VH-VL binders against DnaJ homolog subfamily C member 27-A (dnajc27-a). Designs and how they scored, part 2

Target 1, 260 residues: DnaJ homolog subfamily C member 27-A (dnajc27-a), of Xenopus laevis (African clawed frog) (q7zyf1)
Amino acid sequence: ALRIKVISMGNAEVGKSCIIKRYCEKRFVPKYQATIGIDYGVTKVHIKDREIKVNIFDMAGHPFFYEVRNEFYKDTQGVILVYDVGHKETFESLDGWLAEMKQELGPQGNIDNIVFAVCANKIDSTKHRSVDESEGRLWSESKGFLYFETSAQSGEGINEMFQAFYSAIVDLCDNGGKRPVSAINIGFTKEQADSIRRIRNCKDSWDMLGVKPGATRDEVNKAYRKLAVLLHPDKCMAPGSEDAFKAVVNARTALLKNIK
Below, E stands for the ipSAE of ESMFold2; O stands for the ipSAE of OpenDDE; V2 stands for 0.75 times the mean of E and O plus 0.25 times the DockQ between their complexes.

## First folded at step 1 (VH-VL)

Design b7 (from b1s with heavy chain G99T R100Y Y101S Y102G D103S S104Y S105W G106R Y107A L108F Y110I; framework fv_faricimab_arm2)
Fold by ESMFold2-Fast, scan of step 1:
Structure b7 (fold): chain C 260 residues (1-260), chain A 121 residues (1-121), chain B 108 residues (1-108)
Amino acid sequence: as target 1 above (260 residues)
Amino acid sequence: QVQLVQSGAEVKKPGASVKVSCKASGGTFSSYAMHWVRQAPGQGLEWMGGIIPIFGTANYAQKFQGRVTMTRDTSISTAYMELSRLRSDDTAVYYCARTYSGSYWRAFDIWGQGTMVTVSS
Amino acid sequence: SYVLTQPPSVSVAPGQTARITCGGNNIGSKSVHWYQQKPGQAPVLVVYYDSDRPSGIPERFSGSNSGNTATLTISRVEAGDEADYYCQVWDSSSDHYVFGGGTKLTVL
């Protein structure tokens, strides 16, 4: 049987352990969480008529466990990144988690050969959602990661996520442990994704165009032309591109009405 | 070994903000979390929140959400805690504390000397 | 909102054994840490991870944790042990650090 190593990462209380334990019920050793910040489990799954043996490590996210976590990043085939859709700071921490993993793997390691699944968890709490689906999906897909909306409480999205995740890992292993990953393969570039995210988080028209307050008419038009070409709906298939393009057009119109 | 040194006592009026600093000397600043714990006169210890230097992310107790901000500057190994819209019942000694490097039990091994913040008219 | 309960005071004679309890729902599943605080001073960690001691803390200090009660035990008590003692846990459900109300140890 094929053996794979999976780790889970994310801030405390995002529901990470509940997602994993729901799928792998009663297969973790509770003693490890109290002593070293890692729950270890073994499960067997059937993917494409094959039996796969999965070693899964549910890693506690606090810096108190930093030295222990460092030993477990190596030789990993899959990573489940979890955040809480009701707490934007847990989403913003995902880049930090990737940085920690990359730092430990060093120049000899390469995250491009690892399957990542991003879980936007707690979707059952719609009233206080602070990270919309388009933002989470854009971040994930810009890195070549799988994206899923989940609820550990209801079980929604859990089985779908694990099936797709394990299938991707099996495909990776069957292809010699390496896969090409880039934003281009998903219909948009990293630059397009980064621009959409920046524009979405802007609060004024100057920031949206990337110019300083008081910029000249020529500077505004130059910035607009650059962004309009980059984000045109015919050229950019990224989630949120249409809204970003409209925001850029509106920002230019607003600024030019107040400039000589 | 490692020592945490906090800024001096502050006297503030109600409605003002206070920013307390905590400088670490010795050891690796980014290898541990920095937390803030306060103690009102004659009362017990109350956790306010903490910051993870390697990520720059902070987690606050619900009681202080919206009034407290925790930051750090890794270039000078210093953590900061700012509390806004001060009330008289914010009068307390404010401590910074960290976990011993390599500790995975979430205990505070090293503490600053404390900063007395008095809120009065 | 996890709560730790300590008795407000404990009195012991010099040379005797002091026991300070810390009650919490299923506290035996958590790691308990203990701090000593003398008037006008910052707290000092005396026991961590239920029963371990930091360097420099006398072996007279020990701890235990099972079920719903953790206990700090100070054997051969000295006058210098007189202080306030706090237990502390990390509550995973809320990602909060919780302190007990404190116990004043009086040596007389």
Scores: ipSAE 0.000, ipTM 0.383, lowest interface PAE 17.2, mean pLDDT 78

Design c1 (framework fv_ecleralimab)
Fold by ESMFold2-Fast, scan of step 1:
Structure c1 (fold): chain C 260 residues (1-260), chain A 124 residues (1-124), chain B 107 residues (1-107)
Amino acid sequence: as target 1 above (260 residues)
Amino acid sequence: EVQLVESGGGLVKPGGSLRLSCAASGFTFSNAWMHWVRQAPGKGLEWVGHIKSKTDGGTTDYAAPVKGRFTISRDDSKNTLYLQMNSLKTEDTAVYYCTTDRYYDFWSGYFDYWGQGTLVTVSS
Amino acid sequence: SYELTQPLSVSVALGQTARITCSGDNIGSKNVHWYQQKPGQAPVLVIYYDSNRPSGIPERFSGSNSGNTATLTISRAQAGDEADYYCQVWDSSTAVVFGGGTKLTVL
C-alpha cells in the first residue's frame, strides 16, 4: 500500500488541530506527543480504488517549537497550511511558514514536488472577516496550491479538502513524485497574481501604480500602461483582477488630475 | 502517565461468579473504549470484549465463548472498568488484562497501554 | 468469524533478520497491529497501523501488510527480541481478533 506523510502548519490558534480532530472523529486513532510540540495521527484512506496509509503530523505553531518542527519537514508528500479568516496576521504568516520549510529542506528539497492545501479556516465565525475568499484563493492558486474554505466548528469544507488533497498526492506519486505539468490551467500568471495582491494592499494611488510620490506624468502613464495590459479582464482571469484593474484606472485618473 | 491496575482475580469453582475491576489513571477515561483480553496459561491472547465510551453509545460487545455469561460495565466517575463473570467454566482460567485503545474509530484501534493482569483460576 | 494465522514458532540467528507472518483473508485492507510479550509480562505494542513504531521501539522493527499476509520484520536480531509476537486486527466495530502468536527464538 502507498504510504504518505502529511504535516499541518500555521500559527497558534488558527484551528488546525481542530480540523485534524474533526476529520479524525470517525476515521483514525491519534497519537499525541505533546512534550515535543507535535500531535501525530495515523489513518487508512481509500482513494480511486487505492488504499493509502497516511501519517499526519500536526505541528505546533509557536516559535518555541521551531527546532522540533525542523526535524519533520523532510520526506513530506503533503502540507496543510491553515489560517484564520478573522485574523489577517495569520494569513500574512503563511509566507513565513513556506520560508521556514524551504530553509530546512535546503537545496536538496523541492517544494514543487509537495502537494499544498490551504485552509481558510473559521468561516463560521460571527466576527468580521478580515481575509476575503478572493485574496486567500489568489495567494494559494498563484503558488499552485489547493484552496479550501473550512470550519472545524461546523465541519464545513473539511471532508472535501481532505479528499481533494489525498487525490492530488496520489496523482503526484503516480507521476513519479512530480506535479503533472498539464494538470494546472489557472488562467493567470504568477506576475498577474502578485500584482493583484500588491494593488489590493496599497493605500494610495502612487503605490497602486508602483511609482514614487511626485512621479512625472510620463512615469505615471508608463506604469499605468504596463499594469493595464497585465490586468486587463481579457488577459487576466485571476480572482480580483477586475477590481485591481479598476483600482489602477482610478489611480491614474486621480494622479493625472493633480499633475500640472 | 497512563496506568491500568486490575484486581479481583482468584480461585473459583465451576459454575461460580467473580467480578474483576480495573482502575485507570493518566488519561481521560470517559473518552476511551475499554477492553478485557485474557490469556490461558501457556496460550495466546484472546479478546474477551469491550465497552465503548458514552459519546460512542456506551455499548458492549463480547467474544462468542463468553457472550451471555460475562458483562462489562464502567463507572466514569471512578475511572473504573468492571468484568462480571458468571457461570464460570474451567476454560475461563486465564490472566485477565485490562487495556484501552483510548482514541478509537470503529475500523481502527490498537492497545498501547496494558495492565499487569489478574489471574482467574476456575477449578475444584 | 474472521481468523488470523501465525506460525507457531520462528527461529533466527543473532544478527540476522526474522520475519513473522500473519495471514488472513484480504488482511491488506485491514489495519494490523503487533505486540511483543515476554514471559510473565503484559504485551507491549511494537508496531501499529501496519508499519509504524511507537516511541521506544528500535528501528530494527518494521512491518508490512498487503494482500493476504502481514509481516513483522526484525532486522539485526538481538537476544532481547526473544518473545511471543501477536498480530491484531478489527473484524468489524464489534470484534477484535488476535493471531495465535509466534514464539521467536534467537539462536
Scores: ipSAE 0.000, ipTM 0.389, lowest interface PAE 18.5, mean pLDDT 80

Design c10 (framework fv_ecleralimab)
Fold by ESMFold2-Fast, scan of step 1:
Structure c10 (fold): chain C 260 residues (1-260), chain A 123 residues (1-123), chain B 107 residues (1-107)
Amino acid sequence: as target 1 above (260 residues)
Amino acid sequence: EVQLVESGGGLVKPGGSLRLSCAASGFTFGDYAMHWVRQAPGKGLEWVGHIRSKAYGGTTDYAAPVKGRFTISRDDSKNTLYLQMNSLKTEDTAVYYCTRGYYDFWSGYPDYWGQGTLVTVSS
Amino acid sequence: SYELTQPLSVSVALGQTARITCSGDNIGSKNVHWYQQKPGQAPVLVIYYDSNRPSGIPERFSGSNSGNTATLTISRAQAGDEADYYCQVWDSSTAVVFGGGTKLTVL
């Protein structure tokens, strides 16, 4: 039987352990609880008529456990990245989690050979949502990661996430430990995704167009033309591209009204 | 190293009561589910019951033959597991083992065992 | 209630391979654990989750589980392997279920 190592990562209190618990309760498997901030679980799954034995390491997200987490990044086939849709800072921390993993794998390490599933968790919450679906999906898909909206409380999205996640890991193993071509997003470029994320997080029109305050009409129009070509709905299929394009159009209009 | 030491076994008349204790050391006791498993003289292993950690509600489950007569409890501040046995029957005669349960989300198996303590129910 | 069936006894010659079976309805869908018990001693976990060995258990011990039968395999049997062996699964209705035990005799 194929044996797979997966780990979970994310800030404290985003619901990582609850996601694992919900899945394991459905499948009725025990977990080993280590006092050092790593919970170990084992399960058997069937993917494409094959039995797969999965070792799941649920890693405590607090900085206090940094030294312990370091020992568990190596030889991993899959990662479940979790954030809380109600707390934007947990989403913003995802780049930090990727940086920590890359650093611990060393210069010879490569996350390109690891399957990532991003869980936008707590979608059942009745409180204000801080990270919309398009933002989370864009971040995930721009990196070649799987994206799921989940609720550990209701069970929504959990089984679907694990089935797709395990299927992708099996494909990775069958392809000699390399991600299949089918895992690469077709329909937008990294530059388009990066631009959409930047524009979404800009607070003023100058920043949206990437020009300095006081730029001339010609400079504003030059920057606008570059972004309009890049983000036009006919040329960019990325999630959030329509909103980003509209923001760029509005930024140009606002800035040109103030020039002369 | 993980150590589990049972005590309190002895001779009891049918209908009597007895309380077993298990002193745990070498691990964070409060994080684990704990089980009692018994073995009648010359017979196989028989699960008695378990108690989950407080993180999973501290709930208890019992095998059918002892349900309603036996109570499992724990004192995490003293690293001690208890088995209160009431209305004892001759069929309860066995060596009683204290065991540590694999993570208590769904306690599937004991990974460490104590030396056991003999309970004899006889007139 | 879920039941596990083991042979009462198995004999193996010194240095040969012993195989102890554990039968249960669709046991391949469950996780099987194995314990070794020597006379007058507490049981010791020798295999967990079908085929994994705890620290200190020699490589000669291995396990498998598929269909209706799980098997504990002890290669290059030694005198010290003589013991009773118990299989165990978790069942949602019964919780912890042990097999009846198999006495392994090493001749």
Scores: ipSAE 0.000, ipTM 0.404, lowest interface PAE 16.2, mean pLDDT 80

Design c11 (framework fv_ecleralimab; at its last look DockQ between E and O 0.01; V2 from the best seeds 0.00; counts 0 for: pae E 14.0 > 2, placed apart)
Fold by ESMFold2-Fast, scan of step 1:
Structure c11 (fold): chain C 260 residues (1-260), chain A 122 residues (1-122), chain B 107 residues (1-107)
Amino acid sequence: as target 1 above (260 residues)
Amino acid sequence: EVQLVESGGGLVKPGGSLRLSCAASGFTFGDYAMHWVRQAPGKGLEWVGHIRSKAYGGTTDYAAPVKGRFTISRDDSKNTLYLQMNSLKTEDTAVYYCTRDLGSSWYLFDYWGQGTLVTVSS
Amino acid sequence: SYELTQPLSVSVALGQTARITCSGDNIGSKNVHWYQQKPGQAPVLVIYYDSNRPSGIPERFSGSNSGNTATLTISRAQAGDEADYYCQVWDSSTAVVFGGGTKLTVL
């Protein structure tokens, strides 16, 4: 039987322990010996008519204790990254979690050989959402990661996430521990994703087109043409591309009106 | 080996305050989530709240009847768990048990203290 | 809010099998833990995660959980088994939920 190791990562306040606990109900038996800073569970699941043994570790959320638990990164097949859709800081922290994992694993533990599932958690919350689905999905998919909207409170999205996650891990194991090239080519390029993220964070029309204030009509049109081709709906399927394209069109119109 | 010893219970008037302590020994206290569970005289068990280990942010959660009035804290250097009880009501009269979670959030009480009685009466 | 229902009392003759039920909506999808409490004493975990026994708990104690009912079974009942028994689950909206308790009398 295939054996896999899964860890969960994310800030303490994002509800990752609740996601793990909710899924582990009726599936996992906690291990008394493995309670030092880490919740540990063992189970058997059936994926594609085969039995797999899963060890799941819920990593401590505090940065200090996370550093002393770095030995748990080794030999991992899957990672569940969790953030709270109501608190943008937890989403921004994902880059930090990923960077620390990369540093601890080094070149020998290439993360390209690990399946990542991103959980945009607390979608049941009645509070204002601060991270749009398109933003979370773009961040995840640009890295070749799976993306799911979840609620530990209601149970929404949790079974779907774990099912797809385990299936991807089985596929990775059957492919000699390597993700298929097609799994990281999902209808848009890194340049397209980076441009959309940059445009979303811009506050004025000059910045959106990537030109300096006072640029000439020709400079504005040249920058516009480059971005319009890059983000055209026929050429870019990235989440948020339509809004980015509209922003670029509107920026050009506003700037040319003032230059004329 | 594992021992949990509660103290601080007593008589208090409605609206008063009381602080309970739980001294832990025989295990690495700081690595476990800890809970408070109470039992009114002649009644059943009722969960009060818990505190996670510092590794999991030291976050706390409370049962609805005590939320806003009770505060759970811990001092890992002293292997001690605390329950600060404010705005006490007669329905808070109970034996209060300190109990250990199997891990950070399993909500499974593998060891219990002997309990300490809190009586809220005029 | 989620609730667990237990019978107030159950009687069993020495050497016979006692069954204590714990009913809850779709409780079979949750993990059930059982505690034994003798007069004047703290509760003791006797069954966890539906059917597992902690070290020191006799094999006479067993558990099951399916559908809307979880059951604690005590085979070959002894005088020392006389106690109150509580079932407990975790629920994402309510947190920790205990049953009302069942008083087991050994005749």
Scores: ipSAE 0.209, ipTM 0.660, lowest interface PAE 5.4, mean pLDDT 84
Fold by OpenDDE, look of step 2:
Structure c11 (fold): chain C 260 residues (1-260), chain A 122 residues (1-122), chain B 107 residues (1-107)
Amino acid sequence: as target 1 above (260 residues)
Amino acid sequence: EVQLVESGGGLVKPGGSLRLSCAASGFTFGDYAMHWVRQAPGKGLEWVGHIRSKAYGGTTDYAAPVKGRFTISRDDSKNTLYLQMNSLKTEDTAVYYCTRDLGSSWYLFDYWGQGTLVTVSS
Amino acid sequence: SYELTQPLSVSVALGQTARITCSGDNIGSKNVHWYQQKPGQAPVLVIYYDSNRPSGIPERFSGSNSGNTATLTISRAQAGDEADYYCQVWDSSTAVVFGGGTKLTVL
């Protein structure tokens, strides 16, 4: 039987453990080591008509456990990376988590050979969503990660996530521990992604177009054209591209109205 | 799939009125500016007018030849674009196309309906 | 009013390259879009923002825009390329402006 190692990553209280528990009901033998902030469990799953033994290390997200977590990154084949959609800081911290993993894997470690399932968790909390799906998806997909909307509370998206997650890991293993080429095709470029992010976080129309305040009509138009091509719906499949494109169009219009 | 289907075309006498409809599907209609473009028989394309999305104020603009006679409106709840044509002239005879504007302000028409024929004749 | 001028007709031999021009005052400073219209059909966007192809449009179609002339280039012309082609711009004074259209005949 294929044995795989999976870890969870994310801030405290984002629902990592809940996600795992929700899925592993009756199949998960938890052994929580409170002293080290890790919940270890094993489960058997059937993927592609194969039995897979999964070792899951649910790591505490609190900074206090950093010194313990570093020992568990090694030989990881899959990561469940979780954030709370209602708390933007948990999303913003994801880069930090990746950095931590990278650091601990060392120079010989290749994060590219690890399957990541990003869980935008707690979608059941409809009252306050601070991270849009498009933002989460853009971030995840730009890195080649799987992305899922999940509710550990309701169970929504959990099975789908794990199915895809394990399937991807199996594929990885079948490919000698290397991510299949097919999985690398993100469908959009880094430049596109960066542009979308910039546009989303821009302060004003000048910033949106990437021109200096007081730019000439020609400069504005030039910048617009570049972005328009980059973000055009027929050319850009990146999450949020349509909105970004619209925003750019509007920005241009607004600026040109004020430029004699 | 994006679809635009025009209707309401027909024969009308000079001075008469006609209302065209464009049923949109396959996209969030309310997010897009919509345009009417017409084409007289054997002639080229002529822009008629546009209506912006509600988010952009729902403002309208018209070509000079139809200004004051034509009115563009939209019902986002029905995903429908309208062209009310009053005081029709023989020169208004054309196939009328509804088009989606890819950019709310740049007048790029990425999707077109098949058009509906309006004939103004005595 | 801003005006776009196109040749009435262009002929190209099968497999050869057709070039359709669109002339306007300082058109190079504008974004030019091109539409293909086959007989009895609605126009189809084939080039946008001077030189970009929508999805589904063959690579044989290309565009350029500089100075006072925009050009639609159709390489390796096929029988199916026979159509009317219209250039289009936006102008602050006249809003949407279409060229008069060019009939492309594939011989």
Scores: ipSAE 0.015, ipTM 0.496, lowest interface PAE 8.4, mean pLDDT 88
Fold by ESMFold2, look of step 2:
Structure c11 (fold): chain C 260 residues (1-260), chain A 122 residues (1-122), chain B 107 residues (1-107)
Amino acid sequence: as target 1 above (260 residues)
Amino acid sequence: EVQLVESGGGLVKPGGSLRLSCAASGFTFGDYAMHWVRQAPGKGLEWVGHIRSKAYGGTTDYAAPVKGRFTISRDDSKNTLYLQMNSLKTEDTAVYYCTRDLGSSWYLFDYWGQGTLVTVSS
Amino acid sequence: SYELTQPLSVSVALGQTARITCSGDNIGSKNVHWYQQKPGQAPVLVIYYDSNRPSGIPERFSGSNSGNTATLTISRAQAGDEADYYCQVWDSSTAVVFGGGTKLTVL
């Protein structure tokens, strides 16, 4: 049987343990005291007619537990990374979680050879959604991560997530512990993804086009054309590209009506 | 040394109310889900309900026989778990234990108090 | 409403092996915990996750779980093992469920 190590990461209160519990028919065997905030478990799953023995560490997301969890990042094949769609700060913390892991792995570590499954989790169906699916998917897929919409309350998406997650880990192990590079074709570039994120966060039309207030009509049109080509529907399959393109068109129109 | 000490038990008439306390020491109380389990004299163990840690929203769940009548709360600054019991019935007569959940949601009870007796009798 | 069934009593001769069963629908897919309760005392965890012993529990105590039956086994029974024994699971529909308890008598 194939043996793998998996960790779960994410801020406190995002539903990590609930996702694991709803998938597993047996609970994890605790090996560490809960006062340090890390539980260790062993479970068995079947993927593609293979029995997989999984060692899973349910990492505490609470800020007080940082110094303990940093000892558990090494030699991990898979990461379940969770945020709550109702709380944007848990999404905004995802880069911090990755930075923490990369720092603790050191220069010899390679996050590109770890399977990540990002769970956009709906803990409470009565909460308004604060993170759009396209925003979460863009963040995840631009890094080569799997992305799933899950619900802690209904259980939606959880089985699909684990099936894809373990299948990708099996493929990783069959490729000598390296992620197959040909399996990562996301249909857009880093430059396109960065542009969409920048446009989403811009506060005025000048900034959106990347020009100074007082720019000439020609300068506005040149900046517009560069973005329009970059985000052209035939060349950009990124989540959110259509809305970004519309925003760029509107920004150009607004600026040109006030320039001589 | 982990200790859990229940108090507030006693004799009460049907329809009355009673508040139990559980004083915790020897561990970081706020990090744990806490449970109440009761045992009628000469009978088996029966789960009453629990309250999650503040980090997990401090939410509660209750067994069907007590839902709507009992309320579990916690004060992490005082390391104290509470059980407010209203509309008491003779069938609520039991020793009430507080117990700690090992981990944050594993429903595995590693430490128990010695219990406090609640008698509901006319 | 998930239920667990235990025999009311089990007897064992001193030095022999006692087996206490806990029956439930597909209990083999659940994690079973066992508690010992001596007269006038609080319960004490003796087996968790089917077959693991907490620190301080003698190796004479063991557990197994498959199909519809979990079993607590006490080898080389001694007088101090006389107690009530409860099995317990968590179930997604019912939450925490205890068995009815088994009185172990050492003859």
Scores: ipSAE 0.006, ipTM 0.418, lowest interface PAE 14.0, mean pLDDT 81
ESMFold2 (binder alone), look of step 2: mean pLDDT 94; pTM 0.956

Design c12 (framework fv_ecleralimab)
Fold by ESMFold2-Fast, scan of step 1:
Structure c12 (fold): chain C 260 residues (1-260), chain A 122 residues (1-122), chain B 107 residues (1-107)
Amino acid sequence: as target 1 above (260 residues)
Amino acid sequence: EVQLVESGGGLVKPGGSLRLSCAASGFTFGDYAMHWVRQAPGKGLEWVGHIRSKAYGGTTDYAAPVKGRFTISRDDSKNTLYLQMNSLKTEDTAVYYCTRVFWSGYYTFDYWGQGTLVTVSS
Amino acid sequence: SYELTQPLSVSVALGQTARITCSGDNIGSKNVHWYQQKPGQAPVLVIYYDSNRPSGIPERFSGSNSGNTATLTISRAQAGDEADYYCQVWDSSTAVVFGGGTKLTVL
């Protein structure tokens, strides 16, 4: 039997334990060590006609347990990163979680040998959504991570996430712990993803086009043409590209209205 | 929008006391560990201390120069952080900043208030 | 106690690359954050966890950290980059540690 180690990471109260419980209901018996901030389960699953023995460690999301979590990052094949779509700060914390894991794996650590599944959780919530699907998907896919919309409450997306997640881990193991040459094609470049992210967070039209305030009509049009080609719907499949392209078009129109 | 607004700074004589406040808005204050950082005129940044969220014990830690003289507290119902300063010395003269640490595994300060000046002189 | 050392000042020509160093014993094993502070203003986070940029920080700001030295790199320097820059780490024995700050002058 293939043995794999999986950890779940994310802030407190994003629903990590509920996701694990929902999928593994009646499939595993959790072992709880509340004093050390780590819960774990052991289960068997069948993926691609293979029997896999899975050890799942649910990491406490609070900084209080930082020293304990550090011991468990090593020898991991898969990571489930969870955030709450209703609380943007939990999404923003994902970079911190990745930095913590990378730090513990040390100079020889390479997260490219680990499968990541990002769970945009609590999509069933009637609360105002603070992280759009396009934003979460772009962040995830720009890093080579799998992205899923999930609800532990309704069960939506849970089975789909685990099946794809375990299948990707099996593929990684079958390729000697390396991502296969036919790895998932995300359909866009790092430059496209970085531009979309930058544009989404720009506060004024000058910054959106990457020109300084007071740029000439010709400079504005040159910058616009560069971004329009990069983000054109025929050339860019990245999540949020349509909105970014519209923002760039609107920025050009706004700037040219007052430029002589 | 996240905002932190410090108040309570002023002129105080050596040996005196002063209480600073930091009014927080635009985020769930009670979920965050909060820190005080100070900067003497023309000098660099110096950490003063922090307070953890109440869910995780509400415990405090202080830099060695202020330990035993300064006390950090919070009122989550008012979204307010406090710094009680006792037995003030001239070397405590500084701009005091309130700052948020959202993810505290390595303590990154993502938002800072404008600061409030405390001058300790005769 | 753990200490971080920065040069007092660094000068860079307009449009060129500035490099600000932060030295500490085995600093490569720690996570380094960088703050920009302009006169009369509060510090602003420009790099976190060695090399990551917060939303709104230009791509010409980058960071690295290895061995005993962390570096903040500012490419295509602009007049508006003139500021004091501080590095910062967490150390279990000292808690929050800031470097002494580096004044960047754009010529």
Scores: ipSAE 0.000, ipTM 0.415, lowest interface PAE 15.3, mean pLDDT 79

